# VH-VL binders against DNA polymerase sliding clamp 1 (pcn1), part 8

Target 1, 249 residues: DNA polymerase sliding clamp 1 (pcn1), of Pyrobaculum aerophilum (q8zty0)
Amino acid sequence: MAKQVLTYIDAKEFAYIIDSISVLVEEANFLIRNDGLYLRALDVSRTAMVDLAIPKESFEEFPEVEELRFGLNFKELKKLLRRVKKGDKISMEFEEGRVRIKLIGKSVRSIVVPSIEVVGEELPTPKVVYTAMVKAASDVLATAVKDADAVADEVKFEASEEALIISASSDKGEVEVKLDKNSELVYEFDVKEPASARFSLEYLVDITSKTSKISDIVTIELATAKPIYLSFDIPAGGKISYFIAPRVE
Below, E stands for the ipSAE of ESMFold2; O stands for the ipSAE of OpenDDE; V2 stands for 0.75 times the mean of E and O plus 0.25 times the DockQ between their complexes.

## First folded at step 4 (VH-VL)

Design f4 (framework fv_ebronucimab)
Fold by ESMFold2-Fast, scan of step 4:
Structure f4 (fold): chain C 249 residues (1-249), chain A 128 residues (1-128), chain B 111 residues (1-111)
Amino acid sequence: as target 1 above (249 residues)
Amino acid sequence: EVQLVESGGGLVQPGRSLRLSCAASGFTFDDYAMHWVRQAPGKGLEWVSGISWNSGSIGYADSVQGRFTISRDNGKNSLYLQMNSLRAEDTALYFCAKDEGSQASMEDYFGTGAFDIWGQGTMVTVSS
Amino acid sequence: QSELTQPRSVSGSPGQSVTISCTGTSSDVGGYNYVSWYQQHPGKAPKLLISDVSKRPSGVPDRFSGSKSGNTASLTISGLQAEDEADYYCSSYAGSNNLYVFGTGTDVTVL
């Protein structure tokens, strides 16, 4: 039988995707099904979850399997991905208990890593009913979160009929960023009920610093005292999404 | 002081209905998923049903699916189990249990496996 | 009714260690890190001893420890004491279809 191979045309974009996952976890299981590549993982505190879905059509080569699982340690993968040059492709060939990873450009660089079994596969979908959705420039969210991080360790998101307000306050100072629904930085605004929740800046800073390199647009979904949902469309197809549990102080 | 108090158990004939209640105090009730767990006399524990903090996620054991309905009233700090079409096999001590996970854990939205606070139980006997 | 398999009983003398196994499948114990252990004294409600395979709640002595290998989780009680004589149950998240499943239970006897 033919080797099971997965090839992604933009190795640099793939590196950003791996960076965006690795801010939450050092290892994770990937699932290949007939229609795409999937990953779900919780951080060690079980405060944040990453959800990746890339359709088969986003790949130059895709395995013909009903189901294939493989776990990777991102520490070793990231060492290889540091060597990525513009125009490189990345290919993964699945062997028994091992994955051969190739960076394909003017030269071919490869490494063979063990496929590991990471416990905690098949996380269910969080069951959250959202009341507010804002689609905005991802750089604006990243900047607002970075500004809040300068004065506090948690940030509040408040959605009303007219605006999304991102604010933080402490004895060190106060920061407020207001995204009016008619702002040129807001692409879609749909608030059925006002929503307010607070989140750890540690997670938001790490996530938004990496994901803004993947997508220019973020979809934010909120509900009062519920996890925030952040979704980033991948240019080659698919999306990477995050759920972050609220602070309950 | 955190506490769960069950009520509503008793002797009931097969085919009839019974409604159990659980009153919660000492914690923020609407921050936690809640569960019903039963134990037949001399037997082990069996998970019956669970409900998320906002009632958005509900699950049932196969043995009670279609007959039992779990619900909660966050304004009254109360959990309920409506039991219809009761069978002799439903005879058990019914415990109300609080999920360990708080709103700060994503597992609260998956359902969790750890129940940190339990009531003393209410006995349901299905017999003619 | 699906159940996780535990030994019916284990026994030990004061000061010794006992280990209780809890064996499931890749769809419960083997698939998730959501294993809990409970202690139940006669006539009383269960008490949580361990969550998330190995996490001890506040107030639980460190002589109680949990671990997992493949499809089998284990509870170890070191420095066994008379008050440890009780029934012990494991439980696991079992996926979207069954949500939670308990073990068959183990009676611990202190000689």
Scores: ipSAE 0.228, ipTM 0.530, lowest interface PAE 2.7, mean pLDDT 87

Design f5 (framework fv_umesolerbart)
Fold by ESMFold2-Fast, scan of step 4:
Structure f5 (fold): chain C 249 residues (1-249), chain A 127 residues (1-127), chain B 107 residues (1-107)
Amino acid sequence: as target 1 above (249 residues)
Amino acid sequence: EVQLVESGGDLVQPGGSLRLSCAASGFTFSSYSMNWVRQAPGKGLEWVSYISSSGSTIYYADSVKGRFTISRDNAKKSLYLQMTSLRAEDTAVYYCARDSGQASMEDYFGSDAFDIWGQGTLVTVSS
Amino acid sequence: EIVMTQSPATLSVSPGERATLSCRASQSVSSYLAWYQQKPGQAPRRLIYGASTRATGIPARFSGSGSGTEFTLTISSLQSEDFAIYYCQQYNSWPLTFGGGTKVEIK
C-alpha cells in the first residue's frame, strides 16, 4: 500500500534535464528499476538518440519497485517546470494511468498528468567501437558548434593523437576550433586511433545549448564515420548522453 | 538512379555451389549495410543474410548458416553471396536489398527496413 | 526467432473500400516493423517502416499502426493498382523475419 514516490532535490536541474531530452522528442517513456531512473528515446528522423541514467542515490525519495514504466508528454510538463524556482524540489507520485507532479517550495504546486502509452521502442545500445575520447569544457563544444552553424549545416570532428579539431566549411565561410591535448580546457585525452566524422549541426546546436546548463564538462567519443557520443555528467549524479548518426554520402 | 542488379542465378544440382553478385550504382555503396532476401516460387519472403557497411558485422538465417557466406567489395561496389551444399529448399529468387538506415541510429543496432531492392536472380536447385 | 503471422491470407475488397491487414509477432518487436508491397513479377516495395512512418513517395491512403506484438496496415479507398501481396517484417531482433503475406484481390 505504500505510495510510489520519486523526489529530486533540485527541480531547476530536473527542468534542464527535461529540456535536454525534449530537444529530440515530444514524449518518452521513463523506466524506474531498483537501481535508478532510465530513459532512452530516438528522434522522429531516427538520427539522434538520448540516453538518461540517474542512480537512485541521486533522489531524496525513490520508489521501491522491481520495475515501473511511465510515459510523459513534455509539453505540459515543461509548462509546470517553467515556473520552477531555485531551491524547489520536484516530486512524482505514481498511480494507475497517471502521475501526480509536485513542485515543493514555500508553497506546493501540483498537476496530475496522464501516464501515456508512448510507442514502446526498446532501444538497444548502439554497437560502436570508439577509438577517440576527449573530456573537455562543455561551453567550448557549445561555442564551437554555434560558430560552425553560422557558416554551414554540417560539422566535422577530427581527432588525432595531438588534438581534436571541430570544423565547418561552405561557400559562406570556414570555422575551425582546435583543442590541443594539453589545453587547459581539455581534462582527458585518449586517442588510440585517429577518427573523423561529420554530423548535422541542427542536432548539435539544440543539444549543446541545453546540456551546457546541466554540466560544465562533456565527454566526446568518436570513431571514423560512426555516430558521435556526447555524455554530460549530472551534478547530483547520473548522466545524460547522446548518440548522433554521421552524415554519410 | 539508385539501383541494385543481381546476377549469378542458375540451375544447379543438390550439393552444388553457386556465387551470386549484386552490383550497386547511383549511391555510395560503402556507406550502406546490405542484405540478401529470398523468395521460393509461390511463397513468401525469407531473410538470408546481413553485412554491415564495413563488412565487420555479419548475420545469417539459421537455415543457411555454415553453407552461405556473404561478402562485399566496396571498391567494386558489389555484394556477394557464396552458396555451398545447396538443397532443393534453397530454390528461390534471391534479392539484394539496401538498408535504409545509414543516417539512422538504428543502423547501429542492427539492420533497418529495406528501401532499395534489386530485380532478383533465380536459383533453381534440382536433380 | 520471432514468428510473424499475417491475417487474413487473402482479402477480397471492392475499389474505394477500406482494407485492413493484420500482422502479429510472437514476441515484442517494439516499433521495428516494416510493410512491403509486392506485385506479380516485381521486387517488393517498402511502404511503411518504424510501424507507422510512410516511405518517400507512398500515397497517403497507406497507413501503419501498432506496437509491440500487434500491427495493422490500412489502405483507405483501395485502388486497382493496390492489387498485390503485402508482407510485414520485423527488424528488432536477429534473425530478421517476414510474415507469410496477405494477398489483396480487388473486385
Scores: ipSAE 0.364, ipTM 0.589, lowest interface PAE 1.6, mean pLDDT 88

## First folded at step 5 (VH-VL; framework fv_sonavibart)

Design g3 (at its last look DockQ between E and O 0.72; V2 from the best seeds 0.56)
Fold by OpenDDE, look of step 5:
Structure g3 (fold): chain C 249 residues (1-249), chain A 131 residues (1-131), chain B 103 residues (1-103)
Amino acid sequence: as target 1 above (249 residues)
Amino acid sequence: QVQLQQSGPGLVKPSQTLSLTCAISGDSVSSNSAAWNWIRQSPSRGLEWLGRTYYRSKWYNDYAESVKSRITINPDTSKNQFSLQLNSVTPEDTAVYYCARDEGSQASMEQYFGPGAFDIWGQGTMVTVSS
Amino acid sequence: DIQMTQSPSSLSASVGDRVTITCRTSQRISSYLNWYQQKPGKAPKLLIYYASSLQSGVPSRFSGSGSGTDFTLTISSLQPEDFATYYCQQSYTFGQGTKVEIK
């Protein structure tokens, strides 16, 4: 069998991708298809979903396969990725039951990890029609969510024709961040219908803080009492997306 | 044992409203672990999901895009039933209509994947749209 | 929209035969595919849920398998009462059906 190799140019970026995915799951299956690398997983509580799509064009080397599935434990992988230096490439060589991971920089560091088969569903795409879409600076969202987390366990997103309001309230205090459609921090603003929904802050803080290290822009899609959709464009050409179920009122 | 019993007229004139009711026994229309669906079947269109209603601290409705502008599904907690209302019918709406319960995919995110498995069905009602 | 295609559309078999029906979906999934049996004048009956789980009360001769885009319903030994039309379903979409007729 021909050697199958996957090489991502920016190992540091890849490390952040893994870090972002690991917010929801400790381990998951990757799927290599003829057009790219994919991952989709639900958290244990099945309240949040992460979706990763990296086209093959983002890779320096890409396996010539119709389909290849491999699972990784992210806790163990992150231990290795802590050694990544700026400018390093990451390469994965797929063997029977094992994956050889190479960090390629001034020197080549190589480790072999088991390829695990993670038990999990191949999930369908959520069927949600969104009525509000806002593209904004990712750090603004991260900060707003962090502030909300300081005072409450949940956060409210309200989209109107004029602004997106992110707010939280409890006995500890109140937080409100208003993103006006004309703000310099808002790059696109399209609200077809007003939208309002509440979400747990359990994952949002980590999701937004970690993904903001990958992408400076976040796309927020909202619909009343529906899952929020957060998408982050990866500089190399991929995309990380999240669905978070709304809080039940 | 959960059972669904359908009722309603089998003949509707064009442009009028098709109305059906599904009575539930052995379960609650406001169950947090179930959704209540309407599905129709015809030779030309096969089995077609129309919509559902379900309670998760509040009532939700999902409708098929093909009938969204004409369809209403309402729960009745007092009678433990749910109804189908389809406005402005045409001969294309002639079909056997079924009410059905779906469960097993009621987790927070899974409900947005669409209906799960339909484990309980009504007996079906043939509805003919004709002048 | 999700497209679902069953194969074959119809087949003839004898009692005791092994019968295999395939369902292909345009959306990659794993566990959210269900199988139903329908007899003339009756509502569909759930046979298999979650791709391979046998519904309560369904005979063990029925089984489901598959992943990704291809799924299979198998009747290990066809019985007289098994002559019917079978449907696969995922989310809002049903297959066109497979009619199992007596040879």
Scores: ipSAE 0.558, ipTM 0.783, lowest interface PAE 0.7, mean pLDDT 93
Fold by ESMFold2, look of step 5:
Structure g3 (fold): chain C 249 residues (1-249), chain A 131 residues (1-131), chain B 103 residues (1-103)
Amino acid sequence: as target 1 above (249 residues)
Amino acid sequence: QVQLQQSGPGLVKPSQTLSLTCAISGDSVSSNSAAWNWIRQSPSRGLEWLGRTYYRSKWYNDYAESVKSRITINPDTSKNQFSLQLNSVTPEDTAVYYCARDEGSQASMEQYFGPGAFDIWGQGTMVTVSS
Amino acid sequence: DIQMTQSPSSLSASVGDRVTITCRTSQRISSYLNWYQQKPGKAPKLLIYYASSLQSGVPSRFSGSGSGTDFTLTISSLQPEDFATYYCQQSYTFGQGTKVEIK
């Protein structure tokens, strides 16, 4: 029987990735192909999607398979990952109906969890033509949405040729954050057409908070009244990204 | 149950506008679980999706890139129908035109996945573009 | 652009035969792949949605399977009324069709 083992060198980074995914879902399917590890899932209300792709080159060990699907509940996995130390590796060994997960450092700590069946269709990519793209410091976005959350339950993103404006208002107050295209915290700025959309803050605060521990850079893509696309490059390779449906008027 | 009935001229001169109408019975053009599509079929191109209109708190239109500069699809809630206008036609626009319903468009992320399955079709209208 | 190629382009079969038609895509797509039957002079009719779900009123001899880049429509026992052209579809893209002729 062929050994099917996946080993990721930076267990702490992997923990941040799992934390980021778990903002939207309690359980999900991972898909291993011959070229990488993939995950795509919608939250229960189907208003937000997370998309993970990590190429096989980012792993110390990677299974030799056409495809292997396995579902995990994140509660037990997160309990193990809270014990991760700097320098630990994480491995997953796929057994009959189970996954053996190890943190490998100065000692080896492990759990065995069932491989669960998470029912659902393989999800398509949203059909959105984006007209504005901004790459910026991820902690700036995280701070902006946290400030917006203090005053409102939704946030407005407006991209013009000169700046990206993130704003919120309510009877409690107003917040405005302006990311000028010339700011040193804005690394790329490409606005083909102005774009404006409003989004619930329900997930944005946690998404930006968790993902800022993975990447210092966020790519923000907008189109008027379309889902916002947020993507974060993983240092070891790959990307975690999100689509969030807009509020409609 | 649900039926789609098409109407419109079968002959259009080059450079003019192709206009078709699809009447809906057994469902509403403003249904929050449906989207209303135009699809055409010719021997050279096969089945080709052209665009759709649907209501999710407001009206949306999605158009195929190949025709987006020439196409308009409009709902008419008072008549419970939707229309196709295709400007500046050429003989390459000669085809059988179908209207169709899809139910894969939701007021959530699924709205942005594109058309779902087309479960109800109109009878088809052969449109010839010729002088 | 995702290209969807059906094979075979046409086939002839006898009543009672098992028929398989494939839809191959240029890149991995969702399981939101649908199958249609079209008889001459008629509109297409939905048979299978989401790769494998049978549409209401469609005989159980029709089934769908597949994922990723390869999808299959199967007719387990061909009937005279199954003479038609069959199409796969996902989102705004259709396959080019497979014509099934009954001997």
Scores: ipSAE 0.460, ipTM 0.747, lowest interface PAE 1.9, mean pLDDT 89
ESMFold2 (binder alone), look of step 5: mean pLDDT 88; pTM 0.923

## First folded at step 7 (VH-VL; framework fv_sonavibart)

Design h1 (at its last look DockQ between E and O 0.72; V2 from the best seeds 0.00; counts 0 for: unsure alone 74.99 < 75)
Fold by ESMFold2, look of step 7:
Structure h1 (fold): chain C 249 residues (1-249), chain A 131 residues (1-131), chain B 103 residues (1-103)
Amino acid sequence: as target 1 above (249 residues)
Amino acid sequence: QVQLQQSGPGLVKPSQTLSLTCAISGDSVSSNSAAWNWIRQSPSRGLEWLGRTYYRSKWYNDYAESVKSRITINPDTSKNQFSLQLNSVTPEDTAVYYCARDEGSPASMEQYFGVDAFDIWGQGTMVTVSS
Amino acid sequence: DIQMTQSPSSLSASVGDRVTITCRTSQRISSYLNWYQQKPGKAPKLLIYYASSLQSGVPSRFSGSGSGTDFTLTISSLQPEDFATYYCQQSYTFGQGTKVEIK
């Protein structure tokens, strides 16, 4: 009998979060616990992982449950979210086998969708010891990755004590973007040990373009030939982050 | 077919260094998809992971906290082997020592969820630490 | 550290019996849990990886299941060569073992 409702004040921000997750997956399980909302999923090829954590304090209303797990297909949710207007809230009311989703503004627009079963096991946190961390303007990373995509299908990240270099090369040309540690667009720079790795551009362009709508700041973590870790603080609280496995030498 | 063959002495005096070698055939110690582990087994501790060495554009080592200050694992690419050195041994280090491989694609995120399954094991070396 | 407790610690069974071994942890863990068989004087042998996937060359009478805090290894019809000690493993940690003996 208890009403199980989750309400997020900024429906537009929530829409950006869903867009960002959907780069990797079209459906996933959400997990509500007593302290927040969580999601962790791998893309179908198992090369990239998205991780979402939003604390309960970021919500206007939050369910009083030990644990509630529900799966959503993002195609239908994204259709509703295209109707979001500035100032709208989004509410999700959880019922047996279905979810009532509302956009709450001058009027209330809603749909009822089934809670689906998304097959998959719980995923652990990757075991990577990073040696380099750079916190920078997110749109600079998005532009660098977009430029790399114009010439190649993979991008190289090189962190030295002086700079982060993002580069791509093919028989058609070369691109290099240098983020000097003293640049006004670099907010933190901590390189304990130089790091170098190459990554597919398959997801990076969309990840960086979508997440730049959520956060002006990206945290980049690297270790030689290990997955890159990209994290983005959500203004209302919480974090969306990604791991992408490296290309093989 | 990948095989692991261990060698080294079975008796070591307290305070000395335990040294074992694991020879690899059918794979390379510098394989970019494999990691090379040492695991020991005793009645009091059961199976206990000690550490590993592996190559991913550079050499990496990971060591168990319980032995971190005393352990070294080194690859030898010219002989296609890897070794275990455990310093300052005591009778509590008496165990059967195994070398073992874990393997998987470095392009899969699954390879970064911790040590994966140990699919190939050496034959084991009984090491007794006794005066 | 997180404790992994196997149950039972030992059991006696006859050829043809269905045998079930449980691995339980003190906290929820990932589903990337592995099972090994070890015979006296031999190295462990991988049977099941990632909770339910059967390793190549392992008979189909072995199966694994479970998630969260409870994982199970099942031998559907025990054979003479299955009398051994069985271990679960996740990350760097092994269970204490379950010895399967002839009744």
Scores: ipSAE 0.699, ipTM 0.826, lowest interface PAE 0.8, mean pLDDT 90
Fold by OpenDDE, look of step 7:
Structure h1 (fold): chain C 249 residues (1-249), chain A 131 residues (1-131), chain B 103 residues (1-103)
Amino acid sequence: as target 1 above (249 residues)
Amino acid sequence: QVQLQQSGPGLVKPSQTLSLTCAISGDSVSSNSAAWNWIRQSPSRGLEWLGRTYYRSKWYNDYAESVKSRITINPDTSKNQFSLQLNSVTPEDTAVYYCARDEGSPASMEQYFGVDAFDIWGQGTMVTVSS
Amino acid sequence: DIQMTQSPSSLSASVGDRVTITCRTSQRISSYLNWYQQKPGKAPKLLIYYASSLQSGVPSRFSGSGSGTDFTLTISSLQPEDFATYYCQQSYTFGQGTKVEIK
């Protein structure tokens, strides 16, 4: 039987993907289908969801399977990925009950990790009708969120026909970042209806900071008192996205 | 314990408005962790979810597409109840109507995955649409 | 729209029998699958939520399992009070029901 091998060309990018996913979960199940690699998971508090979809075309080698599920512990995986160098490839060889992960560069380094069965259900797509969509520079969002984090534990997003306002306030201070629809940092702006929602900064700081390393552009979708949807296009192909539940007043 | 008590007429003429009320005890209609639903049951259509109302800093409504144009679900915080209005009824709207609660964490993502489990039900109201 | 199909539509069983009812969903969903019991003239009663969690007050002879698109309700030993119609539910959609009758 031929080995099932998954090879991602840019190991560094893959490491960033893992970093981004691990913001919400310590471990999760990957799903390999005939068309790509997928992951969807909720954090332990079940207030945030991460979704990963990478088409098979993004891989140099891709298993020929109908479906293959495997779970990984990201803490252990990240230990290996810390050694990733620019230009390295990452390859996963699937065996019964374990996965051999190879970093392929000037030298070939490999580790074998257990293929764990992470307890968790398949998650549906949240049913949210968004009324505001903003595409902007990802670092702008990351910076805004970071600034908010400096003064508060939650952040407010307000979308109007003119701008997206990211703000936070507490006894420590106030922060307001305004993204005008005509700003050079705003690539698309579509607000059908004004939207306002508050979110915990618990995950947003790390999500935005880590994903900004993957993609220079973030798509923000907002609806009043609904989960915020953040999506990032992966350069090699695919998308990583997040739903963050709103704070309840 | 949470209980739902339904009331309303069991006979409605075609083209008229079906109106039912569901009184809540043991919980609040404005609970941040609950949604209040109307479901009907008939031999031809089985159990059919019609819609819900719930409070999450503000009032929200979700309606089934099949009745969206005719349905209104309204909460009444003063009486701790919620109502169903279905306009322009036809014989096809003949069914046993139930009010029901679905409960979930207000902070979780699950509430946005769709309706969870209906853990509390009213006693049901048979509504016949006939001239 | 989600379509749900239960199997069988009806079955006959005796007291003490092991009864298995299957529910198939058209969409691959999480464990947000619930089971209800309904007796004539009564409202449905929640038995199992999240595919396998037993609702409070429900006898342990009831159990739920499954994932993806296929789910199962099992009554380990059918009791006289268990003769009823059972429904699966996901989101806004209910199955057509499975009537468990006395053999």
Scores: ipSAE 0.538, ipTM 0.763, lowest interface PAE 0.6, mean pLDDT 92
ESMFold2 (binder alone), look of step 7: mean pLDDT 88; pTM 0.919

